# Designs tried in a protein design chat: VH-VL binders against Putative glutamine--fructose-6-phosphate aminotransferase [isomerizing]. Part 48

Target 1, 262 residues: Putative glutamine--fructose-6-phosphate aminotransferase [isomerizing], of Saccharomyces cerevisiae (a2p2r3)
Amino acid sequence: MCGIFGYCNFLIEKTRGEIIDTLIEGLQALEYKEYDSSGISIQGDELESLNIYKQTGKISSLKEEIDLYNLNKNLPFISHCGIAHTRRATHGGLRRANCHPHNSDPSNEFVVVHNGVITNFANLKALLMAKGYVFKSDTDTECIPKLYKHIYDTSIELGYNLDFHVLTNLVLKELEGSYGLLCTSSHFPDEVVAARKGSPLVIGVKGKTDMDVNFVEVEYLDQEEDYLKLNTQTKSSGNVLAAAPVKYNTCLRKSPPFVHNT
Below, E stands for the ipSAE of ESMFold2; O stands for the ipSAE of OpenDDE; V2 stands for 0.75 times the mean of E and O plus 0.25 times the DockQ between their complexes.

## First folded at step 21 (VH-VL; framework fv_becotatug)

Design X5 (from V4 with heavy chain S56K; at its last fold request DockQ between E and O 0.46; V2 from the best seeds 0.64)
Fold by ESMFold2, look of step 21:
Structure X5 (fold): chain C 262 residues (1-262), chain A 122 residues (1-122), chain B 107 residues (1-107)
Amino acid sequence: as target 1 above (262 residues)
Amino acid sequence: QVQLQESGPGLVKPSETLSLTCTVSGFSLSSYWVHWVRQAPGKGLEWLGVIYTSGKTRYNTPFTSRLTISVDTSKNQFSLKLSSVTAADTAVYYCAREWISTGQSDYYFDYWGQGTLVTVSS
Amino acid sequence: EIVLTQSPDFQSVTPKEKVTITCRASQSIGNSLHWYQQKPDQSPKLLIKYASYSFSGIPSRFSGSGSGTDFTLTINSLEAEDAATYYCHQSDSWPLTFGQGTKLEIK
């Protein structure tokens, strides 16, 4: 009933307008009358900034929300990672605050879209609130980006410089339940992490013959917890990456994330 | 460094149009939306409306037929016009700003102008 | 429209005491509640955003708490300059609305 979608362009210029259109089109195949919200996250005007646009209602309401900002849709990005979500209410009902994406903090250091149920959500929320995190929503998803930020900040205080995939592994180990998620971060601007447990996930790759194509880093975890990292900054020769199959649950119909490299 | 300055006529006759200007400095207009809020003497705060960077507006329901908010980005000026005024429109009028640079609109006001009193004479 | 009801309407308080002001929303607004201070003859000033996030430059004696329908502004160890009217403001739903205000007076 819910869908997540991710889109990355790597060393092939796309404008902000093209990126937004691709994210919206990814969601439109998922929209039904019974969906009650949608949202996207894209890079802002600064190289390490992330913006969130979300609204209750149909995709047309999301488009209206985006239009209020009068964005420069011609702004070019040689590489960009964006995420999107369309949702039927799972916790807390129909409010703007419950729409995905969810952020870690007002600066959007970590941004997540998610399908599934985090069964230890109440415990995680209580711990994060005790550490000073402020929750805007009633959704279990909101604990994920805040947990990302907490673990990230702790690692920096201890003198570590974690890769995004290492950080993600630490976050996932704290989550109980089922999920399909995408995460982007201002700290890792050319990366998106995709992870799944008990939900289907598919990554597609499309190469461009007339370009100097760099390999993107894709990792598969153990059979119990699967996640993938797409690193658009890694340079090497040959094709970008190989697609990998994931399980599909026929009693839970979810749209898999897509990755475009053209 | 951030500054919002309201200005206007001070005195307006009943049935006429009240016209106000909010001149802003110290921040980028592309990163903020501007709201108008008023306060009758000795009373609480009443939100009037907002103008978006697209030029679209949203007004509080009682004012939809009388209120016009506009912007001249070349002059860093926001304008408010309220038609067909009565004594009930006597108030201090404020412009206030909302940060939008992260895309997600939060609709709280981090800075307010000093306000300008408008009196509608009987 | 969401109605915000503040309590009390008026409070006379001794300096250095703890002051608590409440705001009740007519329906759940998550944490989309903000607090403003308005000193006599001045414009409102943002104190607290999203129920509990202090705005830049606000003295640490001001804190906020709550979510859903019930919110609290707390002033720990009141100072004379805190005499003002305090407003809560919700940003969850249109139209944006304010509480009726709580006037705080030093006795």
Scores: ipSAE 0.648, ipTM 0.822, lowest interface PAE 1.1, mean pLDDT 81
Fold by OpenDDE, fold request of step 22:
Structure X5 (fold): chain C 262 residues (1-262), chain A 122 residues (1-122), chain B 107 residues (1-107)
Amino acid sequence: as target 1 above (262 residues)
Amino acid sequence: QVQLQESGPGLVKPSETLSLTCTVSGFSLSSYWVHWVRQAPGKGLEWLGVIYTSGKTRYNTPFTSRLTISVDTSKNQFSLKLSSVTAADTAVYYCAREWISTGQSDYYFDYWGQGTLVTVSS
Amino acid sequence: EIVLTQSPDFQSVTPKEKVTITCRASQSIGNSLHWYQQKPDQSPKLLIKYASYSFSGIPSRFSGSGSGTDFTLTINSLEAEDAATYYCHQSDSWPLTFGQGTKLEIK
């Protein structure tokens, strides 16, 4: 059993410390006695960077882990998305490497927390390893952020600039199993994607006005239109696994309005 | 170019404190943790401890009472102090770096210093 | 602590031969095993990280494999310059530990 938690502040200033505390408190609220690992992902010091902190043990161990780093906890964020995870070791084992979040690469271009099982993990891992991705864990989750990156990079190479939700849909089409999932990315600042298949996911929105709810879009994937366009180009390169269409429920936070600094 | 260089006395008397310095260059201290590893003559490698970017430390259990690792960021220097030394502490001492990208540690050592031999003898 | 046991302790080999060094962990460590090369009077050099990934600048003749408890370092075609002691290292749990080393001599 795992718990996933996301916290986003949008146009409300929060310090890094406050964000961390909120994520940790969220995890504590989810915590059961059997949980033996936890982790968070937050924005790094640089723009469009993500950090990951994770550790085995109780939430206190995660706090200790975070404190090993010389973090500026007073750094303010007008908008920020963080994700968190706590788990009992089931798949893989009780080791730090198996703690969530998992990343796509050392620069954390994509970061994922996951509750569930990816049943086609072995195939995905094999594919991704063949592409040069380095796996550090024994979890089925680790293939997800790497798949994000793979599809993202491929799309860029092909001249496509995909939205986070489109990219997510492509990733989800390749995943088999059941899951609750949160994903953040340095390529999509101040956005978080939530996806579920067979696992419950609750989204809470707190705002000054009812308009804040409009930043959350729920997408039900019934049609393969965007996927087909990409797959026709990527299939020839072995970059996408042929998977049967699966229905997914996704919830996306809309990107902040692009301030076109003209 | 990445460089780590250990320095210190080559000879220490029993019961005294062994003091070493590791001077680093070619990389940012904020992105790496520094470990100390020693190697007794003709023997294998023994991990001693690590200093984190926060200045906190973790020591291998046998050395918890005797080992102190510290950092002077202004000088890019890491220090090791091992008290109450005995002949068993005779070894080449290495400092090595661990990359901590984006808040994650890998706990392998990509670069090592050349090492400095410390002999404990009366 | 996790004990890493290497095999063999010593090996004398002829150039161009294939060499295999084994490292066994006392418990499963996934792929959190790394290999170092240490030449005489030199510091250790990272060869392989996480069981099978070559470090930058390492010749292709070096490769690693394994997971769980059993790991292997392979040198496909031994060069004279490969004379060294090789160490496995685990980063799965504290304290960090090393194998006892495998000394490779070239005939």
Scores: ipSAE 0.760, ipTM 0.881, lowest interface PAE 0.6, mean pLDDT 88
ESMFold2 (binder alone), look of step 21: mean pLDDT 90; pTM 0.927
OpenDDE, look of step 21: ipSAE 0.742; ipTM 0.875
ESMFold2, fold request of step 22: ipSAE 0.640, 0.640, 0.621; ipTM 0.820, 0.811, 0.812
ESMFold2 (binder alone), fold request of step 22: mean pLDDT 90, 90, 90; pTM 0.926, 0.928, 0.926
OpenDDE, fold request of step 22: ipSAE 0.730, 0.733; ipTM 0.868, 0.870

Design X6 (from V4 with light chain S52E S93Y; at its last look DockQ between E and O 0.74; V2 from the best seeds 0.00; counts 0 for: pae O 4.1 > 2)
Fold by OpenDDE, look of step 21:
Structure X6 (fold): chain C 262 residues (1-262), chain A 122 residues (1-122), chain B 107 residues (1-107)
Amino acid sequence: as target 1 above (262 residues)
Amino acid sequence: QVQLQESGPGLVKPSETLSLTCTVSGFSLSSYWVHWVRQAPGKGLEWLGVIYTSGSTRYNTPFTSRLTISVDTSKNQFSLKLSSVTAADTAVYYCAREWISTGQSDYYFDYWGQGTLVTVSS
Amino acid sequence: EIVLTQSPDFQSVTPKEKVTITCRASQSIGNSLHWYQQKPDQSPKLLIKYAEYSFSGIPSRFSGSGSGTDFTLTINSLEAEDAATYYCHQSDYWPLTFGQGTKLEIK
């Protein structure tokens, strides 16, 4: 049993401390039972950097872990996307490495929190390992950020500059199972992708006034065409698993910058 | 260039307190975790403890009652105090930096000091 | 604590030979295993991080592999300068622990 939580502020200044507190409070709100691990990802000091903090134990342990880094909590962010996770260990041992978020690489190019099960994890892992990726955890989730990176890098090599949404769709086409996930990336600052297949996700939008209409674009992607285009261009070198067309349930696209004056 | 250098007395009497200082350059102690590791003559490596950027510490279990690690960020120094020393505490003492990637600590040591030999003898 | 057991403890090898050192963990540590080289009268130096990644400046003849409990350091075509004691190190569990070391001598 896991919980995922994302918090985004757009064009509203928040301090790092406030962001961390909000993420932690969000996790606490999800806590119906005792969780055995928790973690967050927030922006680093540089725009194109993501930090990950995670720990086994109670949420208080995560807070303690974060405090060990002596972060500048007063650092302001006009826009920021953070993601958080808490779980009871159902897959893999109670290891720090098994805690979410999971990353694509040591530079945290892609960071993911996930609820659910990736049933084709073994195959994905084998593929990614063959491509040079090293797995740290025993979780099926770890293949997701690595798959993001693989597809991203491949797309770049092929001369494509995919947006986060298209990239996500390509990733999701390769995933089998059930999932609720959030993904952030250093390649896509101030963006968060939310996707679900089976697992529920709730999105809340807060504006300055009740009169403010804030739209979140929700896409139901059956876009076989973009995937096919990429696959046709990718040399037969087996870079992308020929996955059967999977019906994707829900992808969230970042709406154009809504001035959320909170 | 990242550098760590241990300093302190090479000889300590039994029951006294061993005090060492590690001076660092090329990086800030406010940004990196740093560790103490020792090596008895002809033996392997033994982790002693870590001091975090917050100033908090974690010690290896056998040393929890005798070991104190502290930091002076203004001097780019951190120290080790080991009380009630015996001959078993004779070792080369190393300070080491733990590499931190984008807000993560993975607890491997990318840079080491040269080490300083401390002999416990009457 | 995690016990790391290296094999062999000692090896005498001829230059240009392939050398393999193993490290076994008492329980799974994923890929949180690192390799250090320590030459006589010198401090340990990082060779391999996360089981397979070479540290900056490390010659290509050094490679690492493994996951879970079994890890291997390989030196392809041993050079005289590779005479040293090699240590595996785990960072997955507190306390941090090291293998007992493998001493390589060159004939």
Scores: ipSAE 0.046, ipTM 0.659, lowest interface PAE 4.1, mean pLDDT 85
Fold by ESMFold2, look of step 21:
Structure X6 (fold): chain C 262 residues (1-262), chain A 122 residues (1-122), chain B 107 residues (1-107)
Amino acid sequence: as target 1 above (262 residues)
Amino acid sequence: QVQLQESGPGLVKPSETLSLTCTVSGFSLSSYWVHWVRQAPGKGLEWLGVIYTSGSTRYNTPFTSRLTISVDTSKNQFSLKLSSVTAADTAVYYCAREWISTGQSDYYFDYWGQGTLVTVSS
Amino acid sequence: EIVLTQSPDFQSVTPKEKVTITCRASQSIGNSLHWYQQKPDQSPKLLIKYAEYSFSGIPSRFSGSGSGTDFTLTINSLEAEDAATYYCHQSDYWPLTFGQGTKLEIK
């Protein structure tokens, strides 16, 4: 059983501390039973950089891990997209390397959190290893950000300038199985992509104006079958756990309705 | 240019406290954590501990009662104190850095100081 | 604690030979194993990180492989300047540990 959560602020200033607090609170709302790992990804100090903080154990262990870095919590972001994850150990052992988020490379060009099972991960891993990618974990999820980078780099060499949602569609075509995922990238700052296949995903929007709000119920698939349902309201009274500036249609079944939120 | 330089007394008497400094330059302390590693003459490498950007520390288990690692960020200096030394503490002491700028800590050491020999003898 | 056992402890080799050094971990560490070279009277130098990823500026004759518990460092076409002691180092568990070292000498 895994939970994913994303948070975006667009043209509304938030400090790093506020962003971290929001991501942690999102994870705490998802923490239903004893989870054995958690992690977040946020923008770093340098332009177009991404940082990952993750740890085994309870959310308190993640907070302790973050504290080791003595981050400048007052650093402001006019726009920012962060992602977060909490899970049970369903693949591999209880090791920090198996915690989400997972990255494409040491510079975190692509960072992913994921729920589900990628049934063709062995084939994808073999292909990516042949291309020089180094895997650090036992998880199927690690192939996703590496596949993002492989397709992205190939597109650049061929002279294409793909936007994030087009790149994402190309990546998802190569994945088999089930997934709910969030991806951020240093190449696409202030953007997050969300995709699902066989897993529920809810998107909430909060802004200054009255907007249509659409959501997909969040569902966790494991042996204990936990279900977490979150609702949003169309105006300032809502409880929004996930928000994204861009919606992608990535499900083989009919996608969630799109909400325009710019 | 990245540099780490260990300094301290070459000779320390048994039962006294060994005190070393590691002066760093050429990199940001916010992007790296510093570790201490030692090597007894003719022997292998032994990890002693790390100090995090927060100032908190982690020590190898046999040293937890005797070892103190600290930092003075205004001087770009890391300090190591090892109390109640014996001849077994005779070693070359190194400081080494670990890159952390992407948040992940990978715990490998890309640059090492030159080392300073400390001999524990009467 | 993770014990890293290197083999051999010592090897005398001739230039241009291929040299293989092994490191065995007492339990699985994924690929969280790193290799260092220490020449006489010098500090250690990072060669390989995460079992197989070369550090910047390392000659291509050095390569690494392995995962789980069994790892190798390979030196293709040994050069005289490669006479050194080689250490493996694991970073998956606390405390951080090193192998006992493998000393290479040129015949």
Scores: ipSAE 0.645, ipTM 0.828, lowest interface PAE 1.3, mean pLDDT 81
ESMFold2 (binder alone), look of step 21: mean pLDDT 90; pTM 0.922

Design X7 (from V4 with light chain G30S S91Y; at its last look DockQ between E and O 0.56; V2 from the best seeds 0.00; counts 0 for: pae O 3.6 > 2)
Fold by ESMFold2, look of step 21:
Structure X7 (fold): chain C 262 residues (1-262), chain A 122 residues (1-122), chain B 107 residues (1-107)
Amino acid sequence: as target 1 above (262 residues)
Amino acid sequence: QVQLQESGPGLVKPSETLSLTCTVSGFSLSSYWVHWVRQAPGKGLEWLGVIYTSGSTRYNTPFTSRLTISVDTSKNQFSLKLSSVTAADTAVYYCAREWISTGQSDYYFDYWGQGTLVTVSS
Amino acid sequence: EIVLTQSPDFQSVTPKEKVTITCRASQSISNSLHWYQQKPDQSPKLLIKYASYSFSGIPSRFSGSGSGTDFTLTINSLEAEDAATYYCHQYDSWPLTFGQGTKLEIK
């Protein structure tokens, strides 16, 4: 139902169109009639830029939104990290502002997709508002990219140059509750961070070398005991080829994609 | 450097078609969507519609049957046609641009044309 | 359709005073609101985006605040050139709408 999805190509050229198609196909595998929003983030035309495309309704509405921009779908990327999200309606408002991804600021310095509940959201929001951050949405997720930017900017002012993974650990330390998240940043254009607390994370790797992936989730709809074997706590940063469903706790499980190399 | 300039006839007879041109320069047409907004004399601003870089349009509901917005990218020109005009269509007409390069459409109009007054009178 | 109601409609002001303009939305729009300034015989000019983010080149005396239904534009230490009509503008829902305007005049 609610899901996040990431796709990275590393030193394997993909066009923007291929990247968008892969992200959309990942979301379509998770979409049901009751989904109320979807979105993606990809690199823009300029070096180190990030773009967000999101819309309420079904995935077809997201495709229509993207089509309005008339993007150059033939633009090649030797390496790229994209993220995507789909969400089911709850009692809250149905607005584009509540769709994922969420950004830290108008320049999209940090972009996040997230499943879960940030239980200290009210305190984080109050802190960030006092520091001049403006919230666009009703969602708890919006505090995450803004917290990324706050900690990042503070570290730069103090003369530090944090690695993305280190920055992420500092951000996660401030979050309470449950989460599965993906973060990209214009400050770390070749990287994506995946983090989780209480949710499964699956990373699939496809390469030109025929090799076994260390942890690949294979789920059958009828086999509940396999779920426990796959609940490994992992975090990642950098360019990783991943085409796997990552879900919030309203979903039982899905079979992960099998990675096959030739 | 950035310029948007509206032009067209200052007078239009009732029941005829109002036709305006917005000539633009100093920015890439692929990075901006263009909107039309009007302002009746002594009154506030009214959004009319938008044309996307795809060529698709969206119009404010009262105008969907009368309004056509189009673009000629070879001339850097946007056009507005409003058919079957009445005195209520007398207004200053503006074109305005919206930044869309980051993908999100947040509908802030960072540059506006000078506006052109169109009077509907017989 | 979302209606934006500004107050006051009109205010006569003295330079160096603090001026506050309010915009109220007919339903929650989070911070999906921008502010524009229109000087006499000129086109509108963007001042504030997302309720509180100053646009490039806007004097620091202009600030915006608010979220949900209640929004405020503040001019801290008014200058004579700030005499204009100010509009709020929402983008939460179609159609895009503007407030009716708040006119500031000197003296």
Scores: ipSAE 0.652, ipTM 0.822, lowest interface PAE 1.2, mean pLDDT 81
Fold by OpenDDE, look of step 21:
Formats: sequence, structure tokens, C-alpha cells
Structure X7 (fold): chain C 262 residues (1-262), chain A 122 residues (1-122), chain B 107 residues (1-107)
Amino acid sequence: as target 1 above (262 residues)
Amino acid sequence: QVQLQESGPGLVKPSETLSLTCTVSGFSLSSYWVHWVRQAPGKGLEWLGVIYTSGSTRYNTPFTSRLTISVDTSKNQFSLKLSSVTAADTAVYYCAREWISTGQSDYYFDYWGQGTLVTVSS
Amino acid sequence: EIVLTQSPDFQSVTPKEKVTITCRASQSISNSLHWYQQKPDQSPKLLIKYASYSFSGIPSRFSGSGSGTDFTLTINSLEAEDAATYYCHQYDSWPLTFGQGTKLEIK
């Protein structure tokens, strides 16, 4: 059993401390039962950097972990996307490495929290390992951020500069199973993608006033075109699993210049 | 340029306290975890302890009663005190920086000091 | 604590030969294993991080592999400058531990 939580402030200044507190409070709100691990990802000191904090135990353990870093909690962010996760160990042992969020690489280019099961994890892992990716955990989730990176890098090599949404669609086409997931990336500052297949996901939007129209873009994946383009141009060494097009339920993205408060 | 430099007495008498200082440059101790590692002559590496950016410490089990690591961020220094030393504490002592500990979830020693030999002898 | 056992303890090799050093962990540490090189009278230098990632500035002849309990450091074509003691290091669990070291001498 897992819970995922995302918090985004857009064009509303929040301090790092406030962001961390909000993420932690969000996790606490999800805590109906005793969780055995928790973690968050927030922006680093640089715009194109993501930090990950995770720990086994109670949420209090995560707080303690974060405190060890003595972060500047007063650092202001005009826009920021953070993601959080809490879990009871279902896949993998009770190890810190198995805690979410999971990253694509040591530079945290892609960071993911996930609620669900990736059923084709073994195949994805094999493929990604063959491409040089190193897995740190025993979780099926870890293939997701690595797949993001793989597809991203491949797209760049092919001369495509995909937006986060299109990239996400390509990733989702390769995933089998059920999931609620959030992904952030250093390549896409101030963006978060949310996707679901079979798992519930709730989005809240708050404006400055009750009169403000706040919305998020929701897309239903039936677009084969982008996947086909990538496959037709991908050389043998960069091929992603040729999976049949699967209908995916919901992909959400925030696109500028929309202002959202969560 | 990132640099770490150990300093302290090269000779300590048995039962006395070994005191070392590591002076760092090119980075802030408020942003990095730093460690002490020692190496007995002709032997392998032994981890002693770490001080976090918060000032909290963690020691290797054999040293919990004898080891104190502290930090002075204003001087870009952190120190090691090992009490009740014996001949077994003769070693080259290294200070090392852990890769940026601002939540990267990666832990390795990317920079080391040159080490300082401490001999325990009467 | 996690015990890391390296093999061999010592190896004398000819330049241009392929060298393989192994490190076995007493328990699974996923990929939380690093390799350090220590030349005589020098401090350790990071070679490989997390089992298979080469550190910046490290020659391509150095590579690492493995996961779980068994890890390997490979030097594809040994050079004279590679004479050193190599240590595996785990950062999976406290306390941090090192292998006993593998000393490479060049003939």
C-alpha cells in the first residue's frame, strides 16, 4: 500500500521550508495506516537540480533525515514542484534504497513516485540494464525514471526535443500494469506530470480568488503518432520495447502561463 | 579547487587524546558531509565517523566511546578527537568529503585529504 | 556490519593485460558499492561509483560491474601507472566498510 502526494506552487512564492512542510503534511494526511517508509523530492539550489530525501520508518524518520542536511529552509521559490511518497513495503525489502522517490541516475534527471505495479518490470529492467542503467532498488518503480531518461536521451540523439508531456506519453506506452505516478525532471523545471492507469489520482487547484478559473490539462492517451515516429527513426541500439499501443487513462500536465496553487 | 588538509601532532603518547583538524577549501562545510577514515601502516581503510551538515555525528561502533567529531564552519574546519589511544591507533588519518549531501541520494567520497600520520608511542 | 571480501589480495601483472578484481559482500547491497584506487603514499581516489559508473576523469580502461553481493572491477589494458591498491567500499549500511584491498604490481 502506497500513497503519493504532489505539491506545486506556480508564481506564488513559497520557501523551501514551507514546501517541505506541505509535502510532509500531505503524506501525513494520507497516513491511514502505519507506513514503513517515506520520501520527498524537491528542487535543489539550482533550477535544474532535484533533491531526494527518503528514509525507512515513520514520517518522523524522514523529518529527521531531512534535518541532517541542514537545508536553507528560507530559500524562496516563485515556482516549484515537489513530489512525495509513503509506503508499506510490498515490493522489495525494507531498505532505504527501496523507498520512493526513485531516480533515473545519480544526477536525478528524472524523479518518480509511484503507486501501483509495473508488471513488465523484468523486461524493462533487462532492456535498461543492457543500455547501461544501474538499478539500486528491488522495486518495479525504478524502471520508470530510467525509462524516462532512456527515451529522453534517445529522442535528443535523434534530433527531437520532446516536451515533458510527449515524453511521458512515450514512457507510458512502454509500461504495463497499474499505476498512479508523479514525475519531475531537471530537464523540465517547474513542471510535474501526473499519470494514472487503474489507480486513483486526485488533483486540487486553488486560485487567488474564488472567481479565478483554474484548470489543469488532462489528456487521454490514444496518440500513436509520436510513438511511431520514434520507432521508425530509432536505430537498433536505441529501441524501446515494441509494445502494442495500449490505451492509457489520464495524463496531466501543467503548462505555462497558467498559475496554479495547490 | 576543492581541498582537504589534515593537521595535528604526529606523535601521541598512550592514554592521551589524539586531536586532528581537517581544513577545507573550495567548499562549505555547511553543505557537505565530511568523514574521517584511517589506515594503519600496511593495512586497509577503516571508517571512523561522519559529521553531518546539521552538526550531528555518527561513529563507527568501536569508537563510540572514544571518538568525537566536531565542526567549525566559520573556520572551514572539522576535527577529530580520539581519547585513550593505544598503539593500535597508529595510522594515517584521512579526512574525506562526501559528494554533495543536499539530497542527491548518492554517497561516495569524491575528495580526500593527503592524510596525516599519527604514531602512538611512549 | 557488512563485510567486503576482495579477490585476489595481490596480483602481479604485465602491461596491456586485462585485470579483474572481485569484491563480495556479506549481504546484498544492491549497487551501493564504490571502487577506490590508492597509489603508494597517496590518498584514495574514487574510480567507480555505484558498481558501474565511472567517476569523472577516470580512463575508459576502468570499468565496474555487478549488483547484490558480487562485484567486479576490470582494467581492460593495464598501464604502468595503474600500480596501486584497489579497495571496494560499501555505502549501503552503517557502519561504512571497505574491502581489505587488492594490490596490483606491474611487471
Scores: ipSAE 0.104, ipTM 0.683, lowest interface PAE 3.6, mean pLDDT 86
ESMFold2 (binder alone), look of step 21: mean pLDDT 90; pTM 0.927

